# Miniprotein binders against p81326, part 165

Target 1, 226 residues: p81326
Amino acid sequence: MLHFGGFIMEINHISKILEKEREEYIRNKVEEYLKQGFSKDDAVNKANQSWRTYIGHRIQDVIYNLLKKFLKDSGLKVTTDKALNNRNLPEELDKVKRLIAINYGEYLFLPDADVIVYKVENNDIKIIAIISVKNSFRERRFETTYWKLKLKESPVTSHIKVFLATPDKDNEISYKCPNGKPKKMRIILEYELDGIYFLKEDFEETEKAKHFGKIVEDIIEISKKL

## First folded at step 17 (miniprotein)

Design N41
Fold by ESMFold2-Fast, scan of step 17:
Structure N41 (fold): chain B 226 residues (1-226), chain A 83 residues (1-83)
Amino acid sequence: as target 1 above (226 residues)
Amino acid sequence: SEEEEKIRLLLFKALLLLWEAEDLAEKGDYEEAIKKLEEAVKLLEEALKIAKELGNEELIKRVELLLKYVKELIEEIKKKLEE
């Protein structure tokens, strides 16, 4: 299944599926808005706004489902920040939330943990990794890095690996300057985070910046050392 | 070829639906799981048609294998729904 999964986790296939989905989504939304009486230009603009929100959630869902499927046989469990923000939490998820939450006076904040990988051994929970999913770096560039630094402050959370997963379609952090050096933002993110996983093919891999298809084996290896 | 790439994209899209369906089934949402799997079957039938027209034996076998797996899973979930 890992052999088959490795082939299907080829980065370009995820990007191309999202591309085709975008074309169909925009077409349907434009038609919907036109029927509501919007002008063609307004319908296109509204459809594009709707797509930006949709694609962020779609990439997160794809990553969640892939990790859940391929980590199951390794005794690893996967959840999301959305699940942890639910009003009625199962005991297991309540424990997960408590093990990653950060206190700010009257408020308890979850880190930028779109996807969370953990294991249960006897009635004890160990958090393995959190994955921040970013479609764009126009704003909140270092939010994931901030949360990594906060998690390092506590003995309870300092072992948790913090990963960034991104298609980086606009080459915001996978771009190399003409002299062959990465952008400063890429250098900082790669230095501070435990890994960056790209949902794209056209970049040079490093020890910490890899094609997304490698995330499953990396997480399994990390879990064995805990 | 363009057709081979289209087959690979359909296979991957069907697999994503399969994983979504397995997640739904694990939560006990059997009806929604079956819906996702039936959607995957449609994509795989399309991929199989293209693979057969192309005469690519490897892709034909790959699509047939996944299609068989998905159809068997639908039957298993339907049995659970009936009990």
Scores: ipSAE 0.000, ipTM 0.200, lowest interface PAE 15.5, mean pLDDT 78
Fold by OpenDDE base, second read of step 17:
Structure N41 (fold): chain B 226 residues (1-226), chain A 83 residues (1-83)
Amino acid sequence: as target 1 above (226 residues)
Amino acid sequence: SEEEEKIRLLLFKALLLLWEAEDLAEKGDYEEAIKKLEEAVKLLEEALKIAKELGNEELIKRVELLLKYVKELIEEIKKKLEE
């Protein structure tokens, strides 16, 4: 319990601490790919790509665990899209999966949902929020926005809050108008999403853009209104 | 300061290890949990040393409290290993 408080206080260092592993990771992966018969240049490129995926998953895992632990006492449950990718799901998770599905006519597809927060009341599942976790915005910049908009199109999913959690290590969305120049991604993401939560201190705070430490309280408050 | 930042990084790294260890312990992997916690202890001891050198009472207290918790958890898990 003491350690959880401390963890939240130090969450601003998540990107920095994880990035320290990069050099060793890259070296090991390069060696691995060389052994597989790739050229040196290909091995380096593949290693860098692997690192981006790896670090993204690590941050996601941390956020998932944090939310899971801090929301537990409130009776809220947490799962991931990965957990939903099983053929044989427990009844509860099967219901969760169905309640976040997006209709494309003949097909139902799941949004990218790194973390899903829900509650169980009288054996009914209510989806509260989806949290997308991004370390950087080099690729798929508006993917989360797309899913938010799609979720709004159905009365089944329109109530689901969509949040973005990010350390924004490259300061791509930390400020709206740095040096008087509008940051398109920040403006659009903040407009379309229900909130952006930063795992850092150096950002422009607004009603929708907050420190990650506020996300638990916000989710609990939302859950009470459902 | 750079030194304070180092303390914070050590503290955070220790917290991550603690978190991993708790998850491992919940799964019954007590041996690996203890290894993670022992590593956390080392990091926290380093952090404590730096904090004391700086005379930062707040950081000292935080590190000491976490260190105490980690050590207590190690002992708790060790008891489970004996069962």
Scores: ipSAE 0.173, ipTM 0.589, lowest interface PAE 2.2, mean pLDDT 89

Design N42
Fold by ESMFold2-Fast, scan of step 17:
Structure N42 (fold): chain B 226 residues (1-226), chain A 83 residues (1-83)
Amino acid sequence: as target 1 above (226 residues)
Amino acid sequence: SEEERKIKLLLWKAIMLLFEAEELAEKGDYEEAIKKLEEAVKLLEEALKIAKELGNEELIKRVELLLKYVKELIEEIKKKLEE
């Protein structure tokens, strides 16, 4: 299981890179807003708002790249909902899209699947898991849960695991004694979803709420049962 | 059982309404968001009644937790309307 040790090391390395990236981003944005004539307090507030938007996309990309790298040796493939929305899809990705799309009459909708893990066996595709990445729970708190329930309705998609991955820096759904009690939102999300993976160390672990470092081994184990 | 299936369908519909209400609240449509959440409350109260009649403690707890969450969210959005 040396492969998983390397994964944990890369997560720690990337966390340090993201901290430096945040400091540089905020510094540059504060300077930019000050040059535009904003007060120091307004410039800092605007820079922090800008960072929140930036980091959301950045975390999704990081998770995609980590999973792609570390699942490759297990014969698992990784794609994104953004890739599935490209005009001309390779046959393999077109099949992936059809296997996770939800029918609403004449329309096909993709779930909130920032990252999609699948395998190819004898030219057949099996979707293993979809991972929704959230940096905040102030808005769209139940979007991932909605998609989990929609996928459960079809025999084609009911086996697909739905995971949530989050740094949860605002402690919206994480807790650790003596950090306090679980919030109702955490209890509901953990109950309905197949797992929550935290990109932080300080929280109360359960069977379904784990450190992000465990996601690779969990996905590989799930794939062996399919 | 058919009753358990009905409870799950009501829970599913309530979560769909919760999702729609959150989208409306993001757009500042607080009154419409509250209407969606009140509809979810009605569905969850029906689900709770069936779950209690069935005596299924797991479903009772699940429905009660979601019902409390939805009611608290209604109060939060009502406060924003007062701002």
Scores: ipSAE 0.013, ipTM 0.502, lowest interface PAE 7.4, mean pLDDT 82
Fold by OpenDDE base, second read of step 17:
Structure N42 (fold): chain B 226 residues (1-226), chain A 83 residues (1-83)
Amino acid sequence: as target 1 above (226 residues)
Amino acid sequence: SEEERKIKLLLWKAIMLLFEAEELAEKGDYEEAIKKLEEAVKLLEEALKIAKELGNEELIKRVELLLKYVKELIEEIKKKLEE
């Protein structure tokens, strides 16, 4: 089997590689929206929004597949929020969905959970971690921290680790205090979350801020304590 | 270098195809999975050629490792197809 280390070297360039497709993607989408009757300005704006969504999903898919593959031998399972959005879920996934739900009184809602890691022991499901995947932090900067805090409010979900995985393509959270100026987002994310994992080499490493290559080991270790 | 960037791009494309193939195989679509993996092999062989031309031993090793894995996966899926 291909060692995890091999994939890690390639993943460091994921954002840069995907960005090479941007020009062609935008051009094609603009043309598509123009054909739909949108103005040029609207078409460009829609194309850019589409690109952000597209690239985000691509990165999420890569991370999902990597985690699924490299956690498999440890008996850990991986799913996504997308998989949980079905009306007819297998029993196992239905249980997973219920175990990550947040109580809002009359309603239960799911946190944004791009990737969910869990284990099955004696027909009982234990949620281990939720991984939020962000390519950039232009929008919804503290959404992941909100969900972490909400999960901590219930004894049912308080044990769930919440991690952020990001290439941080715009270098928004890679350093805590570049040039002596604190990066509010980095500081808050690192404080509130259980860990930040970077899909790049150029970042300030701390106890909670690590290279993505450490996430598998960390998750396995956490799973042993549950 | 431009050549190194090309190699990295090819590796990435191959990895994406690998993931697609694994998903297809999990769904029982073995034939389409094999097609994706065969395409990945072609990309990796091109990458390997470029890496060898550059004499970059690190990239050669990375490409070879991935190539070996993809080929092994093809054989595994072929066995399942025969069952």
Scores: ipSAE 0.145, ipTM 0.574, lowest interface PAE 2.9, mean pLDDT 89

Design N43
Fold by ESMFold2-Fast, scan of step 17:
Structure N43 (fold): chain B 226 residues (1-226), chain A 83 residues (1-83)
Amino acid sequence: as target 1 above (226 residues)
Amino acid sequence: SEEEEKIRRLLLKAYLLLWEAELLAEKGDYEEAIKKLEEAVKLLEEALKIAKELGNEELIKRVELLLKYVKELIEEIKKKLEE
């Protein structure tokens, strides 16, 4: 039961590192922009904009590395959509790419999947889950939902779990409405997706909306049924 | 049933339009975003009508919630356009 304690500790440790990293990043970027002749207000605004772009990629990398490390002993493998777009793709990853391709009549499409979990058994590859990482819901809220519904159409991809992982710092989907109910966006995403994993503490957990610390155990359990 | 499959196709098209509208709003093209959302409303109203005719409570609730969300989003973007 303690086997996932290390994962939770690692998440908490990385959270503290990211906070310190943010302070240093913003400080350094403000100094950089001030040297370029920007006003203090402009330098601060540009530094915050730069951080927002940086942290999005940083969170994706963190989630990828955490899942790769903690799923390894369960025989599960982890890759990214970035890796699958490499022209010199290893045979195993080429098979992964082909298995997540969506057949829509005459055309094949690949979903936009930040992190992909799969297993290899008896030389066959089985895709377990696709994880979309969203740092903010200001830009794209239903892209993940579209891909979930599209994957459900095909027998080849219908078993693939589609998860959302997000810090939701702006309380856009972990927030409760004034009447104590979640926002419509939260209800819709929770209904349509297989799960939402929050990289934050303060929210109401449900069957499908959980702390990120539970994702490793959930993925392992899903993989055993496949 | 064929009608349930039609509802699923309408929902898929509506979510694609929602995604397109989000991309347009991100770029500040609020007028085009509203047009995409209004198209999604029409598809969702058609899906709701079919769901009600089928008497499928799960589909009715699912479509109705998304329809209400899209209509509220249209009003939010219209307010931004007026600012």
Scores: ipSAE 0.537, ipTM 0.842, lowest interface PAE 1.8, mean pLDDT 84
Fold by OpenDDE base, second read of step 17:
Structure N43 (fold): chain B 226 residues (1-226), chain A 83 residues (1-83)
Amino acid sequence: as target 1 above (226 residues)
Amino acid sequence: SEEEEKIRRLLLKAYLLLWEAELLAEKGDYEEAIKKLEEAVKLLEEALKIAKELGNEELIKRVELLLKYVKELIEEIKKKLEE
């Protein structure tokens, strides 16, 4: 428990720490793309895009590992959409995959689910929450909201909580009405999602917008009600 | 302060290494886990040095606690490696 408190305070700096690697990463990627025959401008653009993907995955991995660790003692299990993207799944994960699938008539598709929290009781699986991890909101701003709405359309998935976890490094959704101007994205995300969890200190706290340190407790509480 | 921020960065890096090491240990990759933890120790020792220089008792205690945990984990994994 002592380690959780300490870590939660330090997690606020995750974006800053990862950003320090950016210059070196970009340099190396630019060189790589130049060797592949791309122009300098194309190489730089590709390197920047690669960095965005890379840093996003790193943050996702951190959050996944944290949740896996801190939910373990509660008997809760954690997986990812990537882990479910296999043809040969263990029975447990195959069941998880089926329980989060969204019906599109002839097809079933998985929502974007960076982290999936579930419990196993009497050989039955109950999906508790899906956590979407976003470093920035430059692209696909309402993707998580879309999936939340789709999950609500089925009695099979309607109970699944959908959370957003973000450092929000660019302060895109940290405040509802900075300078008296409403931030549409913050308002909509907070309204539609079950919660937003910030990996930072400087944000407007509300009932649904909390520090990431609260997510474990919230998930455990939800799990007890299912 | 800039120095406090440096300590925080070192702590965060150490936590990341700790988590990576725990995952590796769960997979049975004990040698690599130990390497990660040893790196974490180095970072924490640097953090501790800075914290002591600043005279920040809170940061000292936090770093010492984490350092103790990491060292204990190294010993636990070493025992598993010998089994």
Scores: ipSAE 0.109, ipTM 0.548, lowest interface PAE 3.0, mean pLDDT 89

Design N44
Fold by ESMFold2-Fast, scan of step 17:
Structure N44 (fold): chain B 226 residues (1-226), chain A 83 residues (1-83)
Amino acid sequence: as target 1 above (226 residues)
Amino acid sequence: SEEEEKIKMLLFKAFLLLFEAEDLAEKGDYEEAIKKLEEAVKLLEEALKIAKELGNEELIKRVELLLKYVKELIEEIKKKLEE
């Protein structure tokens, strides 16, 4: 039985590419820092820090492209907060921006929405979900939660699902760590958000905390109820 | 209920203070971050009192968990301030 082009197959393929990309990136950055006169230990540490910055943006781009590709056949569209920050917005994206923006009296702010899923129905825009992509939880752990609560206070935005997508490489919110109990941060995030999608295997799935491979199916199901 | 809506409002304000405190801590302003978190503790203690009076076990657990997290974060930031 052959399953080429499936979402899970592409996730597995990209995972292998990113693993190889990491090895080559670290190797090249270590060499670069050594040429600049850093010690071997310092070069390795700096290369690892550089990778953490690079992979954060890279994972965000990967998620955007995967969702755009696999939601297209379901009539769903995908955009980014960076696209919405363009000065000359197409009418459709201008409508998306206006439907997500939070009113702060004199000012209108966009939530920290790395990836936005919406649909066009009868020439009208309906926002389905906002996905926050986090590579680590060292800083701004509850920013996504704050925006979820702000969206809930308005009838216009209260239906919008807020998801977190993360590799959680440092096991900061993973339940099934060999040395760990359930982390308080994990329980809070899982309770307050509509879902957490992990880009890793080593965790126990719950109703809201799932492998990233399930996100397309979940978003399609949600969109049918709106 | 009106009491449940008040708990939601208190939780919302507490998360806003938490978010502001995280931003301040990222910028190295630990003293102001601690002040924001101490304000969050007061709001969460009020929410916990209401949740207990309401007898809602789920809300009690939710508020207690967040309160414990915020208190632990205050101690974490205080340690950074001491170093």
Scores: ipSAE 0.176, ipTM 0.645, lowest interface PAE 5.2, mean pLDDT 82
Fold by OpenDDE base, second read of step 17:
Structure N44 (fold): chain B 226 residues (1-226), chain A 83 residues (1-83)
Amino acid sequence: as target 1 above (226 residues)
Amino acid sequence: SEEEEKIKMLLFKAFLLLFEAEDLAEKGDYEEAIKKLEEAVKLLEEALKIAKELGNEELIKRVELLLKYVKELIEEIKKKLEE
């Protein structure tokens, strides 16, 4: 597709583009919180927290839309954990939800699944991959790894690939051993996850750490083996 | 260069608008889709101007190709509005 090649080449700018909105967003949110009766300091803190959530969702939305579009021709479907948070789900999505659920004995809980890729064959649903989208790793550094490990514990979910997609704007996991010092987070994430996909050019490429442009092909290939 | 980076950023923004527009069109919201695409055209025209000023033939071609596609899509959606 004419669009995929061009878009993938420019996707490296996603973080920079979205960050340009920060100042205006913060200003507006501060004003909003001040009107709600918060102190100036509280308003600023809340605005910053809101921004982190907002920017994360924006990146997630871009990735979701991209995957939805470019996997469509392969017959693959895409959904999100948010879409599954409904009491009245269509049958298909209800099945998807059940197939990614993790058993905690008396309870079933869903992993954090920003994007879920699945296929429907002969009325059977097969979950292919879960993509976690992170803009930064300041908080919950190994959350995705936790979910991967939990998914491995069940034969129902053990086949599900778990990928991380990130612009890694702060270069927290872009290199394994920058300046000769091992980056614990990069090493662990790469070891435990099925792949890391970078929305940037400046990173150490490995078998599991690739440019985001490879994710569509990789998912399609995995889907053929299921 | 800074100018090349600006072109690439404009291209990316245009792609985002294109994707939004396509989604809107699929939902039957053709008017809003066209608005998004028209905004994309403006961004791409700016990118094209900068690319030409730089004499970067590769970027010129990339921008022109996307611009052509966006314009064609606008025309296709307009036809649907007339139906």
Scores: ipSAE 0.258, ipTM 0.657, lowest interface PAE 2.1, mean pLDDT 90

Design N45
Fold by OpenDDE base, second read of step 17:
Structure N45 (fold): chain B 226 residues (1-226), chain A 83 residues (1-83)
Amino acid sequence: as target 1 above (226 residues)
Amino acid sequence: SEEEEKIRLLLFKALLLLWEAEDLAEKGDYEEAIKKLEEAVKLLEEALKIAKELGNEELIKEVEYLLKLVKELIEEIKKKLEE
């Protein structure tokens, strides 16, 4: 396949590439909502909301596929929370689901886990990492942090690394202190999470804030220590 | 170079289409999968043209490899449509 280095550099354009579909998507959705009896203003608003969801899923799918492909040779497996939302799961995925579940006393709930990386050794499953994918931080800014903290509360899940992957197109968390003003969101996310991986070049790099191209290597390294 | 970057972008776009097509095919939407793959072929052919013009053997090989994969998938899906 494509040389990893070259391909990873081009991933910086993922948001731009996918956003080219926006105009057509919006137009089609507006038409659809108008046919459903919504007003023009409501149709436009709903179309924009739909687009945000759509583009988020598209980016998630790309990241999932990338990780699946690049981690395959290392013997690591990748799944998604969507794949786990089935009543009839294969035994392997059922085990994965149970191993990421968070205890709320009478109830077990799954964290938001856009991508889940795990390994199978001697029929035992070890969860390595959860990757949350966010295109923008307009809503639920600290949701990933919440799940990280909840996972830490149990010895069953405390070892699971939680990463954030984002193009951060609006530069909400790309820099810690732009213009001398601290970005609360960046600081908190970097502090609480195990890593932030940017699908862009223009960001402040730190020990925990890296280019997305490093995520494969980092995950492989973590997997060797488990 | 700018041209090499253009090739890489085309390759990336084609790869995205390939993945979309695979997902569509898994869902049984073979017709739409083929459309995506045909678009990928066009992008890859453009990339191949540029790569050949540059004389970049490495990029040529990469483009040709992806082109082969896309074409193979098209043929596989077509066979399923005939069943």
Scores: ipSAE 0.157, ipTM 0.572, lowest interface PAE 2.9, mean pLDDT 89
Fold by ESMFold2-Fast, scan of step 17:
Structure N45 (fold): chain B 226 residues (1-226), chain A 83 residues (1-83)
Amino acid sequence: as target 1 above (226 residues)
Amino acid sequence: SEEEEKIRLLLFKALLLLWEAEDLAEKGDYEEAIKKLEEAVKLLEEALKIAKELGNEELIKEVEYLLKLVKELIEEIKKKLEE
């Protein structure tokens, strides 16, 4: 609905913006815990634990809302795996759920698809892309890769693009080794996935590893081929 | 500058609130949507004050434009709530 001139340029620096928000959040939570009678050290530790939970949800929400806003004019729709797990699904979302679910014998599971992009054409639904949002790679390093490989096994889902979106604050997949070679994890994720989009400024760009600001253009181009 | 970074942070926070309010309004949660937009107004008014102190005419215009749009949206949703 809104057009805000140069504001969109800030999207490429969103990880820095979220870090500034962290400072304010921590200050407020420390004050809250101190008022509850916790020691300064305990208040700081609890505030940092609270921030880790908060930021995980915040990054997913930001990416969801950003994609929803910027893909709307291209006739593309955006949903989440959380929405698809709702008990009373609209018919359209029920169809989306069926087209993305993975068969494990007698059971069907949704991939870890934090954000799902699809289109409706002639009353038919086509899934364009799944975006997995990762704040860190400390645990579940290759979860996104696992879901990509599972989706690739079925003719119903093999066309679906699987992307990773991450600020990669700990430089786990975005920095070069001293010899100029990318980290092993970066090589594997880039090889297996359809794309990696970084919410940070400095990293080694490739055909598949790009600044987050490129994701909208890429998704629109993919949708035109389907 | 530090002041420009603060303006950008406030604009980003206001945008998040705007997106949250749009989702709430789409679900018919008009009263909660208005609360989110009123929070955005406060952040934008703070950003405007800083932008004026800096004398950055482009940022002043950008913040004023967004503030106007947010206030217009609040009035539109209030009309729906009163219907």
Scores: ipSAE 0.000, ipTM 0.162, lowest interface PAE 15.3, mean pLDDT 76

Design N46
Fold by OpenDDE base, second read of step 17:
Structure N46 (fold): chain B 226 residues (1-226), chain A 83 residues (1-83)
Amino acid sequence: as target 1 above (226 residues)
Amino acid sequence: SEEERKIKLLLWKAIMLLFEAEELAEKGDYEEAIKKLEEAVKLLEEALKIAKELGNEELIKEVEYLLKLVKELIEEIKKKLEE
């Protein structure tokens, strides 16, 4: 509906902005779980878990919407793995789904692909990039790396760029060697992935680690080479 | 500058509200969508004020553009409410 017509913002503090709703959300969820018969402690724990899931989805949605809007003028299209989880897909999305599938012999499975960027040329679909969105790295730290490696194993998918987008609220991967100590996760992710994009200002910039504001330009550039 | 950062933050908050409003509108909750957009307008007006005070023409244009979009969306949703 709306596009931002070249409006490039420094998208910083996204986690902080989204967390403004936390108190109200938690309160409401606690009440809900209490009504379901959970103890107060259980209700609070469940509410916190729900919040982590909720905020993760919110960040993903924001990034999806941003990319969709910013890439629209370039003729690039954006979808999600969630959108592909349908039995009755439009032809275009069915093609997208097939082009990102990973072969496990008897089975084809989709990688975790929070955001998928592709283009349509002469009725042919070309997958450009997959963006994994993570708010924190407490769980499944190298999941994105796994999928990148799996995609690399096939000539059908080897060209697909895999990016990580994160606010990295806990500074888990913002710096390579804070205080002289290597951050294993940052080093590995940066090595294995095609890029890491931070939704914050306070991070160590490298060739592969950039501010999220650069992702649109990078994707467009990649798309021109395909 | 600190002021520029504040503007950018306000813009981001407004964009978030815009996304929320779009989601609400898609669900048919037009009244709540309008409320979100009206809040976004307030934030953008504040941002515009600061941008003008700074004399930053680029930021002024960006804020004005977003403000226009938000206002247009409000009008579009209002039309849907009347249907």
Scores: ipSAE 0.040, ipTM 0.468, lowest interface PAE 3.6, mean pLDDT 88
Fold by ESMFold2-Fast, scan of step 17:
Structure N46 (fold): chain B 226 residues (1-226), chain A 83 residues (1-83)
Amino acid sequence: as target 1 above (226 residues)
Amino acid sequence: SEEERKIKLLLWKAIMLLFEAEELAEKGDYEEAIKKLEEAVKLLEEALKIAKELGNEELIKEVEYLLKLVKELIEEIKKKLEE
């Protein structure tokens, strides 16, 4: 069917992501873990973790497909860290992997780059940006900043923009304290990263913290300077 | 072409409004969600007008399909608002 229309129907149909659906998912997972012999408290914790992982992957897929579609006409290409971890890579993706990998002595490790944007000019690959998708900041909250700092250390990777994309449903980094101050986590993430793109409306927009809808135009402008 | 790029930008903005509406609906803000979807309808109608002027059948179909989906979502949210 029309790729765009089918994508919207499948990924963001409102009735499937209402509170009732989430509660049923968690309830079913709790029952499943109880059958496996976990305690009630462990079963609840594991079910909540399962939901966070599930919704996180769904959001990553949505962002990947949207960026791929809307950056194509600007000559930009999109891939994922999952694609780069395949055993046998096409030459182009092998080059992308080499340009984004971080050196730890004899080991090379890929950053937490859920989505990678690059361009090909005269058979040379230029990495434009990596986007880390976070559904929650309860765990691994500064992982994206760690990768940004590591990428800055090399002239090969220092130009790569590192973005965070998040719905921030729990208001972990979009909330303002009663005195008007941002939370410490928000301050650190905004300071260290090249941008934060929110999949929500209720936040104070700044030069670096924007509505997700602005990411396409921002990436295109960045690519023109490289 | 410039016109095709303009259509793509309008489609992108409409999609983002759709995601914003989805979050608002999940939060129970049905009235604001409908407002966002109505904004998306206006952008899509503009995109459809441009696509028809270009005679690009592929883009016309794509915009019409998304417009249908957005209108269906408005009706679905209105039903939930009545519950």
Scores: ipSAE 0.005, ipTM 0.363, lowest interface PAE 10.6, mean pLDDT 77

